# VH-VL binders against Putative 6-carboxy-5,6,7,8-tetrahydropterin synthase (queD): the designs that were tried, part 1

Every score and structure here is a prediction.

Target 1, 157 residues: Putative 6-carboxy-5,6,7,8-tetrahydropterin synthase (queD), of Pyrococcus abyssi (q9uxz4)
Amino acid sequence: MKRVVSIKRRIYWTKEFDSSHFLELEYESKCRRLHGHTYRVEVEIEGEPNEHGMIFDFNHLSELIKTLDHKVIVSEKWVRYEEGYVLIEKNDKLLKLPRSEVVVIDKPNVTAEYIAEWISERILENAGENVREIRVRVWEDPRSYAEITLTLKPQGS
Below, numbering starts at 1 at the first letter of every chain, in headers, positions and changes, except where a header shows other numbers; Kabat numbers aren't used for antibody chains.
F, E and O stand for the ipSAE by ESMFold2-Fast, ESMFold2 and OpenDDE, each averaged over both directions (binder to target, target to binder). V2 = 0.75 x the mean of E and O + 0.25 x the DockQ between their complexes.
Where letters were taken out, [cut] stands.
Atom coordinates printed by the task and the answers are left out, and those that the model quotes come from them; centres of patches stay.

## First folded at step 2 (VH-VL; from r2 with heavy chain S104D)

Design a5
Fold by ESMFold2, look of step 4:
Structure a5 (fold): chain C 157 residues (1-157), chain A 120 residues (1-120), chain B 107 residues (1-107)
Amino acid sequence: as target 1 above (157 residues)
Amino acid sequence: QVQLVESGGGVVQPGRSLRLSCTASGFTFSSYAMHWVRQAPAKGLEWVATISYDGSNKQYADSVKGRFTFSRDNSQDTLYLQLNSLRPEDTAVYYCAKVRYSGDWYFDYWGQGTMVTVSS
Amino acid sequence: AIRMTQSPSSFSASTGDRVTITCRASQGISSYVAWYQQKSGKAPKFLIYAASTLQSGVPSRFSGSGSGTDFTLTINSLQSEDFATYYCQQYYSYPLTFGQGTRVEIT
């Protein structure tokens, strides 16, 4: 038969955001210093249209990336909370910043891989049963990216 | 779809113990802080405890500190709340709940709750 | 601990009414307030965070406002499914605390 035997559907979305971070490393590296990137995030989602004809709502992606933009991104392992502030202690740093200026991620470090994982997880929690795959790339510069792909098991299997 | 299911509630005498559990699905459980919140019959809501994503940091309400122990098993996507030295005022529906972002401690998903009754 | 005081404790209303529920914090908490709806025998349902930001899927008839110590939840045109108990919650600091609740009943 010359008829189409399958259809795969995918959406793509991208946004840049500006953030600062540092890495926890046991060896000397300039990445241990507080520094910034203009990150670019790319999101691909494979699945079927839901009851509204969408695989996933792009507005959710925009809202999610806004939580990172113009913020300092730190690991949950490095922080304590004071009323209205986040106190960050790691790598011989002591920072006290307004809570609104910091994003705390539930990861042990703030690598591009963990940022991509963190983003993919927040996408997943809002993904319906119609979503089969979530792919997130995080670029720290024009030359390199980290990629996380979540392949989803059908619900109830 | 995020789902949280509590179990382990029951009727016990004062001074006894129970262990509650909460099974999670539909999200990457090991990457989220989790909480317990309780509600006495016909009363309001009371935050009970929090646990960090990896279980290394925990906080408790003063009313339960020293008696309750919060733990998690990330290999089984399950939370546990050990309730020791139970008192009649611990009688409540116990909910597990999740927070979407660290530092923003509002509960976007709740379980159905499990009832604990402490009565002589 | 930060006390959250809701008013009124309860009231009766009709479909179509505009309803306002007030929550007052015992100290300044910026905009770190969430609101929940709870129907009898059910778990709370999340409505609003950051005092005024509606969660996705919450009807636009719901709105929140306030900062500092005084916060409100408004239901612009009450629907039959809105008869429930409503709670505010501060997440400015631990221990996390809730208001005592406001029950909205059908007349």
Scores: ipSAE 0.685, ipTM 0.884, lowest interface PAE 1.7, mean pLDDT 92
Fold by OpenDDE, look of step 4:
Structure a5 (fold): chain C 157 residues (1-157), chain A 120 residues (1-120), chain B 107 residues (1-107)
Amino acid sequence: as target 1 above (157 residues)
Amino acid sequence: QVQLVESGGGVVQPGRSLRLSCTASGFTFSSYAMHWVRQAPAKGLEWVATISYDGSNKQYADSVKGRFTFSRDNSQDTLYLQLNSLRPEDTAVYYCAKVRYSGDWYFDYWGQGTMVTVSS
Amino acid sequence: AIRMTQSPSSFSASTGDRVTITCRASQGISSYVAWYQQKSGKAPKFLIYAASTLQSGVPSRFSGSGSGTDFTLTINSLQSEDFATYYCQQYYSYPLTFGQGTRVEIT
């Protein structure tokens, strides 16, 4: 028999999506203006294969990112709702957009950090007991990213 | 395991007030918007209100707007619905409901409900 | 408010039957539809979201379809535990609204 002490298994997934946002900031910044990015999300998930031989179903990730693609991402702190529309009022802006064009996140701002956190939480909710770690990296541009890592308790713990 | 437990229901006369509570466990309560949904006897489901993860954003059905107040205490993993100026048509089982993902508007878990009866 | 109209209101079926419940929205709501099951004296149970995505743990005999205004919940080969009331719900906009429900009874 081989002298294997432990086995670590990890899957990797990446996808780009085009979305727009603005940031709430107390200082003057171009980031306060509505602008767009080609985001790139990278997901790494460590764990054991489930009964189907998968650590995690990639389809969950595809569906998740699809919800973000070609949307205006805003904080729920900035919004009120009308029938079929989202009203966004922040940074001297008043936007009224169809519901289908908006993603409202439960974060105080819409930085790459909070987007990564938002994504990681949704991955976590779909993660089985076989998952041990979730790492999400959100590139705002080719030069910079925010990363969050969730370490999960072992199964049965 | 996610668990939601409502309490505070009872029988009251019209015009009176009642305060409902919902205690949550099994998930990171402070990360999720929460909702109340009610069901009158032998009737369907009616959305009542929502509160954001930190309580900074609230939405109410027109039928309860101005009378009901939604609040939460994240340190106690508890929701509160203050029912003022109660009417007979407010008679219902009141459910607290958790959204599947924070920011979503559909519900993956429900409490067992607490009955509110408004009658003279 | 967006009105969700379910049909039929109630019907009888037998175990093994294929049953279909319809929900019509008063306006286009894309796929922002969820389905719930409620048994007598119990809280609703989450079944389907995004019109056609089955919640984890829900039997595969349940399926959802539709987009725009017309949506369908289908139960292939009805089981004894499936006799209940089913509700559709739109989450396209506030106020959130439910269909009036469809009661599936034993023949």
Scores: ipSAE 0.332, ipTM 0.799, lowest interface PAE 1.9, mean pLDDT 93

## First folded at step 7 (VH-VL; from d7 with heavy chain T50R R99V)

Design e4
Fold by OpenDDE, look of step 8:
Structure e4 (fold): chain C 157 residues (1-157), chain A 119 residues (1-119), chain B 107 residues (1-107)
Amino acid sequence: as target 1 above (157 residues)
Amino acid sequence: QVQLVESGGGVVQPGRSLRLSCTASGFTFSSYAMHWVRQAPAKGLEWVARISYDGSNKQYADSVKGRFTFSRDNSQDTLYLQLNSLRPEDTAVYYCAKVYSGDWYFDYWGQGTMVTVSS
Amino acid sequence: AIRMTQSPSSFSASTGDRVTITCRASQGISSYVAWYQQKSGKAPKFLIYAASTLQSGVPSRFSGSGSGTDFTLTINSLQSEDFATYYCQQYYSYPLTFGQGTRVEIT
């Protein structure tokens, strides 16, 4: 029998959520209009089990995606704040929405790519030293996704 | 591993200026909005200012609006708070604070830098 | 600005006690409340967000509840290291505001 020289462990998690957005674009596009998607997020995390036997706690993912569900996702660059409200001004639109209905992301736009990046960063906040890789895939529709992969430095390095 | 280190505090007379700095490490600084919160001696916490991840959006408490200026240098992982026209009521420990998950609450705080304004 | 009225300002308790701190918002703020612990001479420590979600690493004896205007921080069984000042904070709207703080002292 061959001797095992390497072991890789990975967890997988997926969830759909419904949210809306529009894109800032220099050209005419339907994507400039406010519209909604049933997003599907896929998360893969590679690492070693921690003291609890987990590479990552799935509850963190559930909570994170819950914050995006049934929200309008907008860029920080488009917003100003009033008491209890977020004002979004872009693409000849002026939206005034309750605080609870908006997610403001720290990205210059709200593409699937930036959503994936945003999600990956939030996962990273909760990642222990045992995590080696975070991969996030955001499906905007059943045919199209954006993927971001974060490779983390080994523990002790 | 997240670390926030404030500096620049000191003793000054009313009307003078100070510039506070906060050096961040242990996280992707440029991806997060940052805040200043201050605490007067033996008093509670008071929110001071917020700056977005790229500095394009800023919010100030009414008590400091027009006098304080918040800025950041993402290439240096550093925040700056320019304190102008200082008043005795500005006397406080000034904390820089990191937001959690991009929301408006704080998972990490620096140890603070003391600003004393007195004649 | 949204006012966060925290009560009581201070009280004495013993180890093992169940302690409750209340924070009332001047208007409805859903669950946009965070709680912090601050020990003397130290920076605040993050405990709870979204009114009831415990931050990772915080002991399970801490819990938060409430929605709308009334919020509560509970320490189920007070430990010696829990004697400190606690603050609620709303993040429903700017300006962000804190409660006045509650100092939990040893009997």
Scores: ipSAE 0.717, ipTM 0.897, lowest interface PAE 0.8, mean pLDDT 95
Fold by ESMFold2, look of step 8:
Structure e4 (fold): chain C 157 residues (1-157), chain A 119 residues (1-119), chain B 107 residues (1-107)
Amino acid sequence: as target 1 above (157 residues)
Amino acid sequence: QVQLVESGGGVVQPGRSLRLSCTASGFTFSSYAMHWVRQAPAKGLEWVARISYDGSNKQYADSVKGRFTFSRDNSQDTLYLQLNSLRPEDTAVYYCAKVYSGDWYFDYWGQGTMVTVSS
Amino acid sequence: AIRMTQSPSSFSASTGDRVTITCRASQGISSYVAWYQQKSGKAPKFLIYAASTLQSGVPSRFSGSGSGTDFTLTINSLQSEDFATYYCQQYYSYPLTFGQGTRVEIT
């Protein structure tokens, strides 16, 4: 009788990035104003090693977070495009920013929850069939985070 | 592991209609804008239509405005393109395509489905 | 709509050749250009975005350059699998538009 009946493998990765945003809220809040955070993202991925012995390549995570760093993050619902600029109309704001300085996400708002979800989806896009679970935490400050967990269907079951 | 599979192509007479569909897998379908791009025989690529992630915004090429209707069913991970008042000029392979998130270039394409409008 | 004009429309080449394909936009589009490869009977395959950034898995013999109105795709040493039609695409504004294509064929 064997003692080991299963093996579970995870990797962990973390990085900070600086971004600005604002929230669409139906009530008064400071978060309706454009403001910034130093976000911390934590990523855990569970799966089996691929043909290179990795569950997931950390370089892909680095490149993904680099696309957010030093950018203004806005909802697709708030924007219009004009000749290489993003025009942002929401919360009594009218902003015109070079497109390279803005990240437009396909979410209805730019909460930590939606940022975490957006990140998890881009990780999933690069995940092979060897990946079983993706977990993302996004910290807006030292005390609070939002978390998304994607559980993937097993191959052949 | 993104996959896109088109279907519903065929041979029809001018003025008739077809409905194309595209089934998606390997990504969170409801979080991505989707497109149709077509290619006439021995011709280049022509962008046809875009639909936002939730289906609330749609854009069409001038050549198809008023005749084609793009929709999506996020509960079934499926796109639909209704082709009405078909013309011989609409003869093409129709591809559904996924944008790279945050940008408007197409990182994944389906195999295409052929629409032939014969006179 | 922004017109994308490719040249040449076709030409013959041998393995090992340096191949250069150009694409000109009818107005300034910064670096919002993507390049695709299409083999006969297949869907287009994504190669390059932002005029010069290679997609993961694209061989380093491919490179892109340009900004503004003039863009170039270069294959530094053509391989047998590179015989195909190549398209540029602007993603600066809607409607999204493609160049008419450049067919690279065996001499």
Scores: ipSAE 0.464, ipTM 0.792, lowest interface PAE 2.9, mean pLDDT 90

## First folded at step 8 (VH-VL; from d4 with heavy chain D104E, light chain A50K)

Design f7
Fold by ESMFold2, look of step 11:
Structure f7 (fold): chain C 157 residues (1-157), chain A 120 residues (1-120), chain B 107 residues (1-107)
Amino acid sequence: as target 1 above (157 residues)
Amino acid sequence: QVQLVESGGGVVQPGRSLRLSCTASGFTFSSYRMHWVRQAPAKGLEWVATISYDGSNKQYADSVKGRFTFSRDNSQDTLYLQLNSLRPEDTAVYYCAKVYYSGEWYFDYWGQGTMVTVSS
Amino acid sequence: AIRMTQSPSSFSASTGDRVTITCRASQGISSYVAWYQQKSGKAPKFLIYKASTLQSGVPSRFSGSGSGTDFTLTINSLQSEDFATYYCQQYYSYPLTFGQGTRVEIT
C-alpha cells in the first residue's frame, strides 16, 4: 500500500417495494387520487468499517423497506385512530383500513421527496460514528427520482 | 447516537409551577413524534403526553389534562412540558421519549429523566 | 383505558435460569405490545416491539410471544446483566399504559 494515498469506502444497496398513496395538492392533479407505484429505493453509505467490519448492516435496510412494502402510505396529518383501524380523511376520501395495512409518516405530504427523507432518517438513527454520508434515492417510476443526501458532522477529536 | 436530556426538575410546593425541557440530538428531531412518561418513586411507568412532529397535535393523560402543556421548538431541537397546579401525586421522575415513527407508539429511546418533587 | 397486569410482581432467579414473565391486557390488543428493561436509577431500555420482534442489539436469549390479551417475555439462560425490572406496554390505543413491572432478583 505504498502508492495508495487514501481509501474511500462506499456501499450500495437497492430494493423495490409496492405501495399506494395520494398527494395533498392545492391544484387539480391525478396524483390527488389514491394510486400505486412500484418504488425503487437506492441507498449509498460512505464511511469506515465498524467493529463487525461493516459500514452499515444491509439487513437493517431490508427490514426498514419491508415496513413500507404492500402498504398504504399516508401523512399523520390526515389520520385518526379507531381501535385497530386508521381513518384517513383528505381529498374528499374517507378510508377505514386495518392499522397493519397503513404506514403513517411524520411528514405533511407523501411525495417521493418526503418518502426519501423518512427513509434517510431511519438509516441515520441506526448509523454509527463510522458513517460519513447517507444518500437515498426514491424512484416512483423508471425515469424520475427524488434524492436526499445527509452529510454527517465528524464527532472525533 | 440518539440522545435526549431532560432538565428543569426540582422541589416545589403544591399549586406551584415548573417547566421541564428536553434537548435532543443524533436524529432529525423535527420529523418525530415525542412523548413524556413519568415514574413515581418506587412505582411503575405512566404515560403523560404526546406531541406530533410539528407540534399541531397533542394528547394528555387524564391525570394531567388541563394542568400540563406540551410544546416543542424545532429550531432548537427542544421539548417543553409546562407543569401547572402541581399536586403531591405529580411527584415523579419525568422522561422524554421518542417513538420510531408516528404509527408505532413504542419508545425506542429515552432520556435520563429529571426529578420533580411536590411536597407540602 | 386498557389495564396491563404483569405476573409475577417479583421473583428470584439464578444465572442460567429460564425466566418467564407474563402480561395480560384488559381487552384484545392484537400484538401491540412492547417490553422494556429497567435497572435501578436508570431509564427504561427498549427490548421488544409487536409482541415478539427483538430490537436491534438485544441478545437472542430474549424472546416475546402472544397476541390478543396474553403476552410473555422469556429470557433463556439468564445472565448477570439481566437482573432488573421488566415492563410491558400496550400501544394499541391512547392512553398508552404499562404493566406494574416485574422485578427479577438474584437468588
Scores: ipSAE 0.649, ipTM 0.873, lowest interface PAE 1.8, mean pLDDT 91
Fold by OpenDDE, look of step 8:
Structure f7 (fold): chain C 157 residues (1-157), chain A 120 residues (1-120), chain B 107 residues (1-107)
Amino acid sequence: as target 1 above (157 residues)
Amino acid sequence: QVQLVESGGGVVQPGRSLRLSCTASGFTFSSYRMHWVRQAPAKGLEWVATISYDGSNKQYADSVKGRFTFSRDNSQDTLYLQLNSLRPEDTAVYYCAKVYYSGEWYFDYWGQGTMVTVSS
Amino acid sequence: AIRMTQSPSSFSASTGDRVTITCRASQGISSYVAWYQQKSGKAPKFLIYKASTLQSGVPSRFSGSGSGTDFTLTINSLQSEDFATYYCQQYYSYPLTFGQGTRVEIT
């Protein structure tokens, strides 16, 4: 009798990007000030190869991170729009920036946790039926990261 | 896998009301700004309204302002458009549409639409 | 509201043709233009954003260009499945507005 083998396939992708943010906090903190990070994002995707032999197209990840790179990441709650510009008003700051320099996320804050969640949501949109798990890790610095995992149930299960 | 399904369309007389629904799946609904876009028969596309991810911000086209109300139930992944004081010019297929994220106002996904007919 | 004037309203073409559709904005809108394809009885399909960026999964025969006020959608070597109505849309400011549409018909 042959040994029963269960196969799991996973891809890994990582890239750094430089962006800035600040946090809305109820207490005094340096994080309330506008500052920058060299973020490192790690993406793991588990699934089966599709008709092209890929679990997921790495190009999607490249484009997604490019969207965040060299941008100011802000919460939708903090912004109003003028033609061609985003006005950001929070934490005694008033910033007016071209829309092209800002990423407005639909999160109440811009922590590593919410950035990871935001990234995972974009990946999910491009995930095929062959994808079973999406894991996103966002390193704010070499010592600290936030991680989000999406488990996708097979269709019909 | 992203899917949007509109419902609630029908035939009504002018001045009447109708409530449209849009059920979303295949993405984290509660994290996305959503829109309605309509299309009159044999005509072009017209933006109608938008609602923020948490429903705290709403904007309407001048043509529907004061008559239409946009809302959402994130617990049920559903959008609602309350159509009041309907006019013949409101006759259209109504699409719910998703944006890539709140900072981008192009529509990467559309429902198949629900038809609203306003006539005497 | 920003007006998007699309031209032509309609025209006939054959498979293999190079097709060009134009959209002019009533004011400068940088590159905040999207293009959609709509087939009869169907919902619009997303093609291009940021005036020239092709959405994933869209055939490379589609391309967009332009900045400021004048924008163009080009279909290099029209295919049978490309006969449809195309719309430009500005997302520079609210209210969001669309062009009138261009119907590409088969000769």
Scores: ipSAE 0.853, ipTM 0.935, lowest interface PAE 0.6, mean pLDDT 95

## First folded at step 11 (VH-VL)

Design g2 (from f7 with heavy chain T28V Y100W G103N)
Fold by OpenDDE, look of step 13:
Structure g2 (fold): chain C 157 residues (1-157), chain A 120 residues (1-120), chain B 107 residues (1-107)
Amino acid sequence: as target 1 above (157 residues)
Amino acid sequence: QVQLVESGGGVVQPGRSLRLSCTASGFVFSSYRMHWVRQAPAKGLEWVATISYDGSNKQYADSVKGRFTFSRDNSQDTLYLQLNSLRPEDTAVYYCAKVWYSNEWYFDYWGQGTMVTVSS
Amino acid sequence: AIRMTQSPSSFSASTGDRVTITCRASQGISSYVAWYQQKSGKAPKFLIYKASTLQSGVPSRFSGSGSGTDFTLTINSLQSEDFATYYCQQYYSYPLTFGQGTRVEIT
């Protein structure tokens, strides 16, 4: 009798991007100041190959990270809009930037944790039924990262 | 798979009220700004309202401002549109729609719509 | 509000035809334009964003172009399933606004 074999397949993708942010904090911190990072994002996706032999199309990831690259990432809670511009008012700051230079995320803050979560949500929308798990790791620096894992249930479960 | 399902439409007289619902699934609902868009019979599309991911920010078209109220229950993955002081010109199919994220206001997914008819 | 003037309102075409729909904004809106397809009795379907970027899963025969005030949706080699009403939309500023729509009918 043959042994039962369980096969798991995973793809890995990584890319760096340069962006800036600041954090809303109730205590004094340098992180409240506008500053930049060279972020590194790592994406792991588990699943079965689709009809094209892919678990997930890497192009979706490239496009997504391109959206973040060389942008100011801010929370939706901090912004108001003028035609063509985003006004950001928080932490004694008032910034007016072209919309093309800003990524407004639907999170209460812009920590590595929330950035990872935001990225994972975008990946989820593009994930087919063949995807079982999405893991996103966002490195704020070479020493520190935040990770989010989404486990997807099969259709009908 | 992203899915949006509207309900609550019906036939009412002018001046009456109606509450629409939209139940979302297939995405992290609580992390997305949502919208209502309506379409009068044999007419084009008209943006109605938007609500931020946490409900803290709401915006309305001038045509419905002061009469319609947008709300959401993230624990139930549900949107609500309270339609007050209804007018015949409010007659339309009402769609709930999501956007890619807060700074990109195109609608990547739509519900099937629910019909609201206002007539004497 | 920014007005999106879409043209033509309707026209007839045959399968295999090259179809062009235009949308003009009342002011400069960069590339903040999306296009939708709507079939009779159905909800709109998302086609194009950022004026020229095709949504994943949309056939390559669809394309968008333009920047500033003039925008175009093109269907290269119209297929039977493409007969529908198409709408442009600006997302440059609130309130969000749509074109009047263009109905593409079969000859």
Scores: ipSAE 0.868, ipTM 0.936, lowest interface PAE 0.6, mean pLDDT 95
Fold by ESMFold2, look of step 13:
Structure g2 (fold): chain C 157 residues (1-157), chain A 120 residues (1-120), chain B 107 residues (1-107)
Amino acid sequence: as target 1 above (157 residues)
Amino acid sequence: QVQLVESGGGVVQPGRSLRLSCTASGFVFSSYRMHWVRQAPAKGLEWVATISYDGSNKQYADSVKGRFTFSRDNSQDTLYLQLNSLRPEDTAVYYCAKVWYSNEWYFDYWGQGTMVTVSS
Amino acid sequence: AIRMTQSPSSFSASTGDRVTITCRASQGISSYVAWYQQKSGKAPKFLIYKASTLQSGVPSRFSGSGSGTDFTLTINSLQSEDFATYYCQQYYSYPLTFGQGTRVEIT
């Protein structure tokens, strides 16, 4: 029997970022108030090396997470735009912030789950056909995370 | 890799209708704002319309408001642009285009376009 | 709507030349400018966002600059594949608008 029957390769990357947000909830919760987290994101990517010997370039992950860092993260459902500003109206808040200080995500709320989805989707669009799986964990605190896994079709179809 | 493919163009007389479509692959289509941009023959680019990730928020160029309707079917990864009351000035190649995320409105990926000709 | 005016309308050049294209906005738009390259019969290709940030995979001979109303795309050493029409686009506010284009032609 051949000692090695297949090779599976995976990379791991992690970074913290500081953001503020609030949740839209139909019940009372402190999370409805504007508040901050030091988020930790963990990324695992499984696949084959590309023409440069990499499964995925860690610099792209770093640049993606920099987009979120030191920003207010809001749902596109809560915003309108005026003269270089984002106006955010939800949960009895009306905020007017410079557009550069806000990240508007294409999700109906700003839960750890949706942040993880948003990140995984932006990783996917930069992933070559050599990538088979993308896993993202987002920690809001040291004890709890949300995780999303994208399973991709093999190259060739 | 991201791919966008338009279809449904053709030659029609003024006042008639066409329905354009754009099929998407290589990204999670249902999580992205999408756009249509057109280009008249030998002319520059004109933004036409935008639609939010879930289809609930739409905006149109003044030149097409009330005549064009943008929609999406996220179960089929497909965009639609209904072109009603077509005019000769609507003659153009129509591109579907993608943005990276909702508050940065530049087009990082484009389809190859579909030609609409409105002529007597 | 914000009008984007490109200059020149066309530019004759040879391989190795430095090409400079300007784009002027009818009002201040901060750095919300993107640049595109379009070859005949093809869709536009995204080059630059935020006035000066190159998209991944764009050759380093391309650069962008500017803020406010005045923006520049520069090709430092023109290559044969760079003969195309270039468009600026503002994304400061809807409606999104493009410059009229600058054709970079072989001499």
Scores: ipSAE 0.739, ipTM 0.895, lowest interface PAE 1.3, mean pLDDT 92

